# VH-VL binders against S-adenosyl-L-methionine-dependent tRNA 4-demethylwyosine synthase (TYW1), part 5

Target 1, 149 residues: S-adenosyl-L-methionine-dependent tRNA 4-demethylwyosine synthase (TYW1), of Arabidopsis thaliana (Mouse-ear cress) (q8rxn5r50to198)
Amino acid sequence: GKIFFISQTGTAKALAQRLHELCASNDIAFDIVDPHSYEPEDLPKETLVLFIASTWDGGKPPKNGEFLVNWLGESAEDFRVGSLLLSDCKFAVFGVGSRAYGESYNAVAKELSSRMIGLGGLEMIPVGEGDVDDGELDRAFQDWCDGVI
Short names: E, the ipSAE of ESMFold2; O, the ipSAE of ESMFold2 at other seeds; V2, 0.75 times the mean of E and O plus 0.25 times the DockQ between their complexes.

## First folded at step 1 (VH-VL)

Design t12 (framework fv_tezepelumab; at its last look DockQ between E and O 0.09; V2 from the best seeds 0.00; counts 0 for: pae O 15.0 > 2, placed apart)
Fold by ESMFold2-Fast, scan of step 1:
Formats: C-alpha cells, structure tokens, sequence
Structure t12 (fold): chain C 149 residues (1-149), chain A 123 residues (1-123), chain B 108 residues (1-108)
C-alpha cells in the first residue's frame, strides 16, 4: 500500500513516517508517497491507500497535494469517468488541522474522503480528525491508527 | 481575483484618532486570519496586529497595545483598525494582509496584501 | 524580543546568483517566509515555509533554513529582481510576527 502525506510544515509527513513504522512492526508494507511526485491516473491501480492531510487557511491543501486533490474533484464530476473508477481501492484519511479555523477545520481530509467515496473507493474507517492546537493530536492519531491496523 | 483594499488614511494631529478599513473580495473572508502591517517612509515592514477568523483572538505589537483595536465584520467582509492616541512614530503606510497557516497559534505566510493607505501624524 | 538580522544591501551581476541571509537565534526551528517589495508597491510573497514557492514565482527563487541562518537564493539574477527583500517568522513565545530589517538587492 501507499501512505500519502499532504504537508507543508512537516506535521502530516512526520505522522506518515510514524504510521509507516507502526505498520512495519505489524508486518504490513507501505510506501510513503509525496503526491507531487505521483501520477493520479495510477490511483485506480492501488488496492490500499492511506492519506494524512493538512488543511490551510481557506480550506486549501498544502501545495504538494493541490494537483491530486484537484484531479479527484474533476474526476468525480466528469461524466466520462465511471463511478467505479476506484472500486478496487480501500482507503482511510486522517486530517491535521486547527479547530480555531472553524469551517476550514480538516476540510482537505473531508474533501478527500468524499471524492474517494464518490469514485467508488471503500472507506475502511471514518475520517480521523487531529487538532494541532489542543494537545490531543497524538491520541487522535493513535486512535485512527488502531482502527486502520 | 482575490483583493484587499485599504481606506481611511490621512493627515492627523498627534493625540487624535483615525479608523482604517480594509475591504476583502474574491475569497472566503470569514475563513482567514487578518493582519495589519505598517511601513514608515524609507523604513522596513513592522507588524501591528492580528485577528482570528471569527474575531475571538487578537494580538498586538507592544508599540500599539492599548492604543489600537483590531476588529472585523464577516457579514461585510471588512477588517478595521481603530487607532487612538496617535504619535508621530505611527506615521506609515498601513497594509492589511491575510495569513496562510494550518493553525491559529502558528502565523504563516502573508499571501494576499492590500496596496496600503498612508497615515501621517503631524501638525 | 526576537530579532531577525539581514544585510542592508547585496549586489549581483546579471546572470549571477544572489544570496540574502536572515539571521536569528535557532531560526531553523521556525518557519521563514520571504517577501519582495518594489518602490511604491505592496510586498509580494516569494518563498514561504522555508523553501516552498507560490506557483506564480519563478523557479530561480529558492530558500533554505538551518541552524541560525535562513537564506533566500535568486539564481540567474536579472534587472527585474531589484527590490527590497524581507524575511519573516512567527515568534510563539511573544505571539508576535517578526520581520527582518530588509535587504536592498541591486543588479549591476
């Protein structure tokens, strides 16, 4: 499988590395992937993908995730693309954000989940939500990991 | 097109008050933290104040704390700076700007700036 | 109070690489943003979060941040790069935004 990190300050990337180590300790192999270096057209070939995604002001993804997030949005609304495009793909999403931004809180993670479902993907567990400002980020992340593994 | 337009600048005497406004358009104003940044003639950039997306949190530079008040009206897409007890040292071009950040407690890059409004404190 | 130190001026010949430094105590643990300001204009964000670049900024602009020094690098300098450049961080200890004093870049 693949673990995608959408990160600017490094928080989501650090969590992706921690998830990778946790999976390896349970004999599960994953590759950590920067979406900027990934061809979204290859996503239908994946059977298992995990996303760890930061959300910025205005509900925008960090730059390294912009192309992937936009591609998913366009594909979900394109009548030429079947609603079963990602039917062989199991996935889960963990969001990294701040509740102090209100409506934007983990908007990217929620959008990723919605688009993946719209394209036929199977969500393994509900979107995990971490808040960098509340001191509970590590616990929220561990709870999400326990649900995935 | 994302824009910020400042207004309210002018010439005022020391000890007087002035109110600056910043009108936002082309983006979802209510989702962004907003800043005021000033620049005295021939000098560098100096941060003045910040307000959170919903107006519940504010921070001020020590030089203006107690004299300036930052507010916002999300229904009108406007940011305001009430400047009281003005001093000659407050003479500057005042810019409003958004910040790009994943957390209120980590102020990020200023990705959208207005063109500025000149405030001159002089007799 | 946290202080960022920039050289007041840097000169570079056309086609050469300009490097503008921003010094701060343990600045490598902070995120540094860089702005370009031309006379009579508002600042423009050119590099953010140490090394990332807005899509409208040329690849010639890059950044780094380690230890006590952050650096803005402008490759293949051209006349249009002449401007004042400012670095900026958020100081969580004081809840203040801090700007460097600015560096005037001259392409001679």
Amino acid sequence: as target 1 above (149 residues)
Amino acid sequence: QMQLVESGGGVVQPGRSLRLSCAASGFTFRNYGMHWVRQAPGKGLEWVAVISYDGSNKHYADSVKGRFTITRDNSKNTLNLQMNSLRAEDTAVYYCATHYSSSWFEKGAFDIWGQGTMVTVSS
Amino acid sequence: SYVLTQPPSVSVAPGQTARITCGGNNIGSKSVHWYQQKPGQAPVLVVYYDSDRPSWIPERFSGSNSGNTATLTISRGEAGDEADYYCQVWDSSSDHVVFGGGTKLTVL
Scores: ipSAE 0.245, ipTM 0.747, lowest interface PAE 3.7, mean pLDDT 90
Fold by ESMFold2, look of step 2:
Structure t12 (fold): chain C 149 residues (1-149), chain A 123 residues (1-123), chain B 108 residues (1-108)
Amino acid sequence: as target 1 above (149 residues)
Amino acid sequence: QMQLVESGGGVVQPGRSLRLSCAASGFTFRNYGMHWVRQAPGKGLEWVAVISYDGSNKHYADSVKGRFTITRDNSKNTLNLQMNSLRAEDTAVYYCATHYSSSWFEKGAFDIWGQGTMVTVSS
Amino acid sequence: SYVLTQPPSVSVAPGQTARITCGGNNIGSKSVHWYQQKPGQAPVLVVYYDSDRPSWIPERFSGSNSGNTATLTISRGEAGDEADYYCQVWDSSSDHVVFGGGTKLTVL
């Protein structure tokens, strides 16, 4: 499996590293992947994918994940691409955001989930939602991790 | 091996109809939008039509709109082009094409082509 | 009704670099694909997404795209490169595929 971190300030990356350690302690092997250097055309080959994604100003993805997020959006909206492209892929998404963004709260995580589902991916658990401003981020993340494992 | 094979070309008189078929093999046909592209003798490539992966969306070049109908049967891995009210300017080799190994955000880069079938419209 | 313009022909001596242009309004905002077609054959994709090359296409083939011009570059031209070359885009406003008129490359 693969754990993708989409991170502006390093928070999502740190959480991805924590998830990796939790998976390893449960004898579950994952690769931590920076999507900046990942070829999106390989995504249909993946069978298990975990996303830890933060939302940047204006609801935009952090730069290191911009290409992958855009690729998913374009693929899911391309009427020529089959809705079963990712049908062999199970996934889960945890969002790192702030309710100060209002409507854009965890927009990237919500978009990732919507696009993966639209391409046939199997969502393992509901999108996890973390808020960096409410003091509950670590608890929300741990609860999400428990649901994934 | 990924293949597209066109059939149904021939010589017809103006005003008549002809139906082309394209048989696909070696890839998951139902995942891909399909196109027809034609080339008149001695001329360049001209895009004709596209149909979405599930058949729900279709677009046509202005030169054929209202006369040609693109369809597909995903259970048989076939693409079809019904050509009505044929004119001399429809004389061309007709190719079916799709993208398989292109980047998904590239939309319409054709890395899989058939060999073409010749349609001649003459009196 | 997006239009792509190519020169009808380009000639180069063997070993020289050929440059084939594809003009279009703000083509730099689009992804450009290039095809090689030899007589009696179906087109073959040689460059896609402006500058990416299928692994079986020689590295002598390269592409660029900015502003109003995309360019296919064939370095060290060979007789085997003689063909018609077409540029192509997807026009999202009409959901149409658009081809350029084609360029005949001659290596003399």
Scores: ipSAE 0.006, ipTM 0.587, lowest interface PAE 10.2, mean pLDDT 86
Fold by ESMFold2 at other seeds, look of step 2:
Structure t12 (fold): chain C 149 residues (1-149), chain A 123 residues (1-123), chain B 108 residues (1-108)
Amino acid sequence: as target 1 above (149 residues)
Amino acid sequence: QMQLVESGGGVVQPGRSLRLSCAASGFTFRNYGMHWVRQAPGKGLEWVAVISYDGSNKHYADSVKGRFTITRDNSKNTLNLQMNSLRAEDTAVYYCATHYSSSWFEKGAFDIWGQGTMVTVSS
Amino acid sequence: SYVLTQPPSVSVAPGQTARITCGGNNIGSKSVHWYQQKPGQAPVLVVYYDSDRPSWIPERFSGSNSGNTATLTISRGEAGDEADYYCQVWDSSSDHVVFGGGTKLTVL
């Protein structure tokens, strides 16, 4: 499997590293991937992917994940792409956001989930919703990790 | 082995109709948009039409719009082109084609082609 | 109405480098694909996404795309490279495919 971090300030990256350590301690092997250098066309070949994604200003993805997020959005809206493209791919998404963004709260994570589902991906658990401002981010993340593992 | 095979070409009088078929095998046909591309004798390649993976969206070159209809049957892995009101300038080899590379929309390249079927419109 | 312009013909001596151009308004913002077609045969993809090459195509084939011009380069030209070559883009504003007019490569 692969763990993708989409991170502007490093929070999502640090959580991805923590998830990787938890998986390793349970004898579950994952690769941590910076999506900046990942070829999105390889997603249909993946059988298990985990996303840790932060939402940046204006509801936009951090720069390192922008191409992958845009690729998913364009694929989901492209009439030439079948709705079962990712049907062999299981996934889960944890969002790192802030309720101070209102309607943009965890927008990137929610969009990722919607696009993966629209392309036939199998969501393992509901989108994890972390809030950097409420002091409960670590607990929300741990609960999500427990559901994934 | 991924394959596209066209059929239904022939010689026909102007104003008549023909229906071309394209049989697909070796890939998940219903996941991909399909195209028709033609080539008049001694001339270059001309795109004709596209149909979405589910058949819900279609686009045509201006030269054939209103006369040609692209359709597909995903249960039979077939693509069709109904050609009405044929003209001499429709004389061409007709290819079906699609892009079955890992990067669907960004590559936009036709990596799978049929061998073509010849349509001749003459009196 | 997006238009791609190719020279009708290009000649090169054996062993020399052939360059086939594809002109288009701001073509550098589009992904350009190239096809080789020999007489009586279907086209075959030789370069895609400006500069990528299918694994079965010799490294002698390469491509570039910048500004208003994309270029297919065939180094160490051989008689077997004689063919018609077409450039192609997808015009996302109209959902149309556009081909260039084709270039006949002669190796003499």
Scores: ipSAE 0.000, ipTM 0.548, lowest interface PAE 12.7, mean pLDDT 85
ESMFold2 (binder alone), look of step 2: mean pLDDT 91; pTM 0.940
ESMFold2, look of step 3: ipSAE 0.000; ipTM 0.591
ESMFold2 (binder alone), look of step 3: mean pLDDT 92; pTM 0.945
ESMFold2 at other seeds, look of step 3: ipSAE 0.000; ipTM 0.497

Design t2 (framework fv_tezepelumab)
Fold by ESMFold2-Fast, scan of step 1:
Formats: sequence, structure tokens, C-alpha cells
Structure t2 (fold): chain C 149 residues (1-149), chain A 122 residues (1-122), chain B 108 residues (1-108)
Amino acid sequence: as target 1 above (149 residues)
Amino acid sequence: QMQLVESGGGVVQPGRSLRLSCAASGFTFRSYGMHWVRQAPGKGLEWVAVISYDGSNKHYADSVKGRFTITRDNSKNTLNLQMNSLRAEDTAVYYCAKGLWFGELKSAFDIWGQGTMVTVSS
Amino acid sequence: SYVLTQPPSVSVAPGQTARITCGGNNIGSKSVHWYQQKPGQAPVLVVYYDSDRPSWIPERFSGSNSGNTATLTISRGEAGDEADYYCQVWDSSSDHPVFGGGTKLTVL
């Protein structure tokens, strides 16, 4: 499996590393992947992917995830692409955001989930939503981890 | 509501040390990368140093490496800059600045303090 | 070191559009942020990530970034817009922010 982090250098990447260590301690092997160095056309070959995605002000993904997020959006809207493209892919998404930024709260994580489902992906658990400003980020993240492990 | 207040500036002789502090309020300090940016009289903005949200990553401008140390205390919502071996060219207003997005070092600076003046002269 | 080039000054008549440029090698592949600084005051973020604007900044402020030039556009210029304007990017190769030299905007 793969754990994708959408973060320049920061909270989403740190959480991805924590998840990777937790999985490894339970004998579950995952690769931590920077989406910028990943070819999105290989996504249909994956059977298990986890996304930890931060959202910047205005609902935009960090640069390292921009191409992947855009590719998923374009593929989901393309009538030539079958709705079963990712039917063998199980996935889960955890969003890192702040409610102080209003309607963009975890927009990238929600968009990722929606696009993966639109392409036939199997969502293992609902999108996890962490708020870095409410003091509950670690609890929200642990709850989500318990659902995927 | 969100505020950064710098303190510790003053007049100091070359070769001496000075410690700047920045008190943060109105946002969750521990969630954001923090920066020091300076501005010499009549000159432009020059980035000095950054510290990650948890204090594990730090970067410095080449002009201050080995002389300045950036630290933070998340329990007190404070950012600090220890300045050693001060030079005349370190004379500037020093601003404390917050990174725009949580956990990220590579971002814009959305909240700035009013600055504190450091004058290095004989 | 990555270098950002700004004109030292730009003038605009009241009600007209001011354009402040920020030149850099392949700057269109980077995210550009813009700051306004009035005399004796701290900088204020006016445009971030090329074209986004904080909610408290008037819609007269906008930005673009393509090729080797990023541009801050201030429409319907007014006396209150007089300030120094700085562009900024993150240079990933040296892992630090880089500021332009600043542009003094005069509204006459």
C-alpha cells in the first residue's frame, strides 16, 4: 500500500510518518509517497492507498499534490474514462484543516474522496477531518487510524 | 484579534549579544511555522530564520548562520531569536511573522508584529 | 541565490490601474506572495499564492504569475495605496524565502 501526503513540509507529512510507523509496528507495509514524484496513471494499479491532505486558504492543495488532485478531477469528469477505473482500489482520506478558514475547511480531502469514489474507488471509512486549531487534531487522527488499521 | 508583539530590541555594541522575543495571541501558536524577517533602515525586507510548528526544523539565512538561534516555547506562545556576535550590518527592525498555513514552512506570512529596532553601533 | 527583480518605483494617477512586476527565472512555476508596507508600519499580506486575496483586502488588488513575470495589479488607484510593495517566493533549492527589492507606488 501507499500513504500519500499532500503537504509542502508540515503537519500532513508528519501525520503520514506517524501512520507509517504505526502500520510498521503492526507488520503492515506501506510506502510513504510524495504525489509530486508519482505518476497518477499508475493509480489504477494500486489496491490500497491512504491520503493525508492539508488544505490551504481558498481550498487549494499544496503544490506537491496539485497535479494529482487535478488529474483525479479531470479523470472523474471525462466521459471516456470508465466509472470502474479504480474499482480494485481501496482508499481512505484524512484531512488537515482549520474551521477558521470557513467553507474551505478540509476542501482538498473532501475533493479527493469524492473524485476517488467517482472513479470507482472503495472508501474504507468516511473522510477524517482534523482541525489544527481546536486542540483535538491528535484525537481525530487516532480515530481515523483505528478505522484503517 | 491575531497579534504578534516583539520585544528585546535596543542599542548594542559590535560583538555583543541580544535576545528578541515575540509574544503571540489570538491564534493557535503551536500549529504554525514562525519566522523572523528584518529590515535595515531605508532598505527592503530580508528573511532571517524559520522554525517549524513543533520546533524540530530550523533554517537560517547565510548571513546569520552560526550567530543566531531561533527557538520557540509552545507552552508560553513565544518565539525567540538569540543573536550573538552582532555586526553593524545586523542593524534593522526585526519582525516576527506567522506562516500562513498550519504545519507548513514554505508559505506566505499573513500576520506580522510591529517590529523591534536593533541598532549595532560603537 | 534566486533573485527577484522589481522596478524601484511606479506612478499611477488616481482612479487608474497600477501594475507592479516581479521578475524571476521561471517564476511562473513558483507561488508568489505580495506585501504592502506603509511608512512606519509592518508589512501587510495583500495577495498570496499568485492570485488569492485575504478577505480583508479590497477586490481592487489582484495578481497573476506566468513565465518569468508575476504582476500585482491595483485597479482604481487611490492615495491610500501609496506604499512599498514586495513580492516573495520560497526558493526550494536553498530552502528559504526570497523577497524582491520592493517597489514604491506613488499616486499622483
Scores: ipSAE 0.005, ipTM 0.537, lowest interface PAE 12.6, mean pLDDT 84

Design t3 (framework fv_tezepelumab)
Fold by ESMFold2-Fast, scan of step 1:
Structure t3 (fold): chain C 149 residues (1-149), chain A 123 residues (1-123), chain B 108 residues (1-108)
Amino acid sequence: as target 1 above (149 residues)
Amino acid sequence: QMQLVESGGGVVQPGRSLRLSCAASGFTFSNYGMHWVRQAPGKGLEWVAVIWYDGSKKHYADSVKGRFTITRDNSKNTLNLQMNSLRAEDTAVYYCARSRYSSGWYKDAFDIWGQGTMVTVSS
Amino acid sequence: SYVLTQPPSVSVAPGQTARITCGGNNIGSKSVHWYQQKPGQAPVLVVYDDSDRPSWIPERFSGSNSGNTATLTISRGEAGDEADYYCQVWDSSSDHVVFGGGTKLTVL
């Protein structure tokens, strides 16, 4: 499987590393992937993907995830692609954001989930929502990890 | 039997406020992005605002930014539009509409529309 | 801001084909949706994603979209097709829904 991190300040990347270590401790091997170095056209070949995605500045994805998020959006709008592109792909999403940003709270994670479902992906558990400002980020993340593992 | 029913329209003076509501039934409201679209008498359709399925993201037409607020209550299957500082040019029939794509949002076609509620801003 | 241009009116004789255009810069790269609105009624979706049709809409309705023009085609026009027709896209650059100005179809 693959763990994608979409990260501006490094929080989502650090959480991806923690998830990788938790999976390894349970004898589950995942590759940590920077979406900037990944070809989105290969996504239909994946059977299991996990996303840890931060949301900043007006609900936009960090730069390293911009191409992947845009590709998913374009694919969902393209009538030629249809709703079965990712039918063999199981996935889950954890969002890293702040409620102080109001209506943009975890918007990237929610958009990723929505687009993956729309393209036929199977969501294993509901989107996890972490808030970097509430002191509960680690707890929210651990709860989400328990649902995935 | 999927249905959207608007309420809250009426005659109001310039500068006042009005709150519109839209009651959804017959589908899982929390899975869909929702829009407000208006139509002034004898004129075309004008998009007003959108809210994501979970309420986390919102966008507004430039003509209403800072004056209108779109909200939703998924536990009650309701969509709301709070309209402040109303102007004569806000006079229109207001429709609520559903984005076609389940778990998607406003980039979709509008497959279900309410009957509309008339808002008249007049002195 | 992105703009969609429609002719204000189109006339068609009964049994003939009506074509309603929707012009926009590079509109062929966008998904275009079409709505029919009869007097005193809410709009009804007739074509979505350029050329797909809801199951309740007659096969006489079809759509196309390429380059700078999208077209709604209504074959074998009927009196019941008289209505205002609106095209619609999502504009990613502004995060706004954009409607065309509408076309009144008359079947005469």
Scores: ipSAE 0.000, ipTM 0.493, lowest interface PAE 17.5, mean pLDDT 84

Design t4 (framework fv_tezepelumab)
Fold by ESMFold2-Fast, scan of step 1:
Structure t4 (fold): chain C 149 residues (1-149), chain A 124 residues (1-124), chain B 108 residues (1-108)
Amino acid sequence: as target 1 above (149 residues)
Amino acid sequence: QMQLVESGGGVVQPGRSLRLSCAASGFTFSRYAMHWVRQAPGKGLEWVAVISYDGSNKHYADSVKGRFTITRDNSKNTLNLQMNSLRAEDTAVYYCAKTPYYYDSSGYKAFDIWGQGTMVTVSS
Amino acid sequence: SYVLTQPPSVSVAPGQTARITCGGNNIGTKSVHWYQQKPGQAPVLVVYDDTDRPSWIPERFSGSNSGNTATLTISRGEAGDEADYYCQVWDSSSDHVVFGGGTKLTVL
């Protein structure tokens, strides 16, 4: 499987590395992937993908995830694609953000989940939400990890 | 509500020292890199220093290197700037500023939240 | 030392589009951020990461960055847009934040 980190900073990548190590300790192999270097048209070939996505103000994805998020939105609205594009793909999403940014809180993670479901993807567990400002980010992340393993 | 409040500014003679503080509230201070930016009267913005979220990495503008020391106390949500060997050209309003991305140890250094500034005047 | 160059001043008529440039060698390979500063006030982030806006900033503000020039575009200029505008990058080769010299926008 693949673990995608969407963030211009180290946070989502550090969490992806922690998830990777946890999976490895349970004999499960994942590749950590920067979406900027990934071709979104290859998503239908994936059987298991995990997203760790940050959201900043305005509800926009960091640059490294922008193309992937936009591609998913366009594919969901394209009459030629249909609702079974990702029917063989199991996925889960963890959002990292701050409630101090109001209505944009984990907007990218929520959009990713919605678009993946709309294209036929199977959501393994509900979107996880971590708040960097509440002192509970590590607990929220660990709870989400326990759900995907 | 995210806030940064600077203090410690004042009038000081050349060659003396001054310590600025910045009190943070409304966000988890320990997750963000912090900067000091200054602005001389009637002039533009000039970057002074940065400290990583955990205090392990620091960088300084060439004009202050060896004279200024940036530190942070994550248990007290406080950023500090120790200014030694002050010169007339250090006269400026000093702002503390926060990066928008948590655990930012990479090269992205935008400033989403700024304090209101504290004035430092170095004069004989 | 990396240097960012801005025009000292730009004027725009009310309702018209203002464009403020930020010149730098291969600046298109860097992420450019823009700040608005009104007299006696702290700077306010108006555009980040070349093209993106904080949620509190009107969509009249936009940015672009390619080659050797980044541009802040302010559509439908208003009197309240009068301010100094600064561009900013992180220069990874020196580990320094670099600001442009600032541009005073006048709405007349």
Scores: ipSAE 0.000, ipTM 0.554, lowest interface PAE 13.3, mean pLDDT 85

Design t5 (framework fv_tezepelumab)
Fold by ESMFold2-Fast, scan of step 1:
Structure t5 (fold): chain C 149 residues (1-149), chain A 123 residues (1-123), chain B 108 residues (1-108)
Amino acid sequence: as target 1 above (149 residues)
Amino acid sequence: QMQLVESGGGVVQPGRSLRLSCAASGFTFSSYAMHWVRQAPGKGLEWVAVISYDGSNKHYADSVKGRFTITRDNSKNTLNLQMNSLRAEDTAVYYCARHKGYSYGYRGAFDIWGQGTMVTVSS
Amino acid sequence: SYVLTQPPSVSVAPGQTARITCGGNNIGSKSVHWYQQKPGQAPVLVVYDDSDRPSWIPERFSGSNSGNTATLTISRGEAGDEADYYCQVWDSSSDHWVFGGGTKLTVL
């Protein structure tokens, strides 16, 4: 499997590294992947992907995730692309954001989940939502990890 | 073009009230937390208040808590500061500023500032 | 009541490097932002999240933050850099934003 981090300031990347260590301690091998260096057209070949995604200004994905998020949006709205494109892909999403940004709160993570589902992906657990400002980010992340592992 | 324009400043007597407004344009106002920052003549910057994107959370500097009220109207792209029980120490230029959205939320910088509006409290 | 301490003034010769410090207890664990303010003008963000720059700010502006001191570094100083500079952090304990007292930079 693959753990994708979509990160502006490094928080999502740090959480991806912690998840990787947790998986390794449970004898589960994952690759940590920067989406900027990944070819989105290879996503249908994946059987298990985990996303840890922050939301940036205006509900936009951080730069390193922009191409992947846009590709998923385009694919989900293209009727030439069937709703079974990602039918072999099991996935989960954890969002890193702040409730101060409201309707944009974890907008990227929520969009990733809905697009993956729309393309036939199997969501293992509901989108996890972490708030960096409430002092409960670690608890929310741990709860999500417990659902994944 | 992203812009913030303050208005409502003026001269007011101690103990009176004044309402400042800030008009936002060129960005999705409802997606950002907004701040008021003031600067007394010849002095440094002092943070005054913040309001979350939807108005559900507000925080105030200790010097103004209980006297000032921050509000917003997302349908009109406006930020407001109601200033009650004004004191000579409240004399300052008042700036509205946008909170830059980062994954750290409230840790973000203030990236867009208005021109400021002058409030003078004197008798 | 978190406090940020800045020197009131710093002077630098043209072409030399100016360093403006911002002292705070364990400030290295916080995200520090820097603002430039010229007389009669609103503040302008010049460095954010310790070391990042808005795209329109020259690369000679840089920042660092570790331990108890954050630093704004302005290399190859020029007359146009004369301004007041303020550091700023968010204090999670109080949910307050704290500004330093400001540093007046003069290019002599």
Scores: ipSAE 0.000, ipTM 0.540, lowest interface PAE 14.1, mean pLDDT 86

Design t6 (framework fv_tezepelumab)
Fold by ESMFold2-Fast, scan of step 1:
Structure t6 (fold): chain C 149 residues (1-149), chain A 124 residues (1-124), chain B 108 residues (1-108)
Amino acid sequence: as target 1 above (149 residues)
Amino acid sequence: QMQLVESGGGVVQPGRSLRLSCAASGFTFSTYGMHWVRQAPGKGLEWVAVIWYDGSNKHYADSVKGRFTITRDNSKNTLNLQMNSLRAEDTAVYYCAKEGRTYYGSGSYAFDIWGQGTMVTVSS
Amino acid sequence: SYVLTQPPSVSVAPGQTARITCGGNNIGSYSVHWYQQKPGQAPVLVVYDDSDRPSWIPERFSGSNSGNTATLTISRGEAGDEADYYCQVWDSGSDHVVFGGGTKLTVL
């Protein structure tokens, strides 16, 4: 499996590393992947994908995730792409954001989940939502990790 | 050989306009985002503007927003920068630069090809 | 707006290793690119995506990026390495390209 980090300030990347270490300690093998270096057309080949995604101002994805997020959106709306494109893919998403951004709170994580489901992906656990400003980010992340492992 | 050649620089008075052009060759111009970057004499690199591969999206540095307009003509492999209301602080060598990443996701967003630059001097 | 900070100058003796830093808040989450510029010439890409190198650049050039600091490392310094070096990122939050202020490398 793969753990994708979409990160502006390094928080999502650090959490992806923590998840990877937790999985490794339980003999579960994952590769940590920067989406910027990943070809989205290879996504249908994956059977297990975890996303840890931050959201920047205005609800937009950080640069390293921009192409992947846009590709998923375009694929979900393209009639040439069937709704079973990702039917062999199990996934889960954890969002890193701030409630201070209102409607944009964890918008990227929510979009990823919606698009993956729309393309036939199987969501293993509901989207996790961490808030960097509430002092509870670590607890929210650990709860999500416990659900996905 | 992949190449970018700028033209249109010169000496102009404050408040006037100049149009810079950049001719691209050796690669499929319509596939890549293009940028303008400037450098004042003895100073560092300053990003000016970007235009997406199809011309659909554009962004500008705050210092030039409202005064400069970036355009491209994919049929002629040219990038342009229309500079209006020029100020002394716009004095710089202007470079055009190509992104390494294609619109379909291959490559890097780094600037892999640069032109040699064209000098714009705004003086009274 | 996002800001990248570089030391204004770095000196290295021939054959020794030069390290040029690029500081930015959580820069480890960005893709950092490095350019070399010699007097009167256009910038040249020497390192991209933190640590990758164009095929035409010697392996003496390498990069790293973690936490709040990205580093360009030039091993076995040569007189021909004298130049200004700039780090660069794309800041998706502002839709802006950001350059560091530049570092002048002197090989003595």
Scores: ipSAE 0.000, ipTM 0.491, lowest interface PAE 20.5, mean pLDDT 85

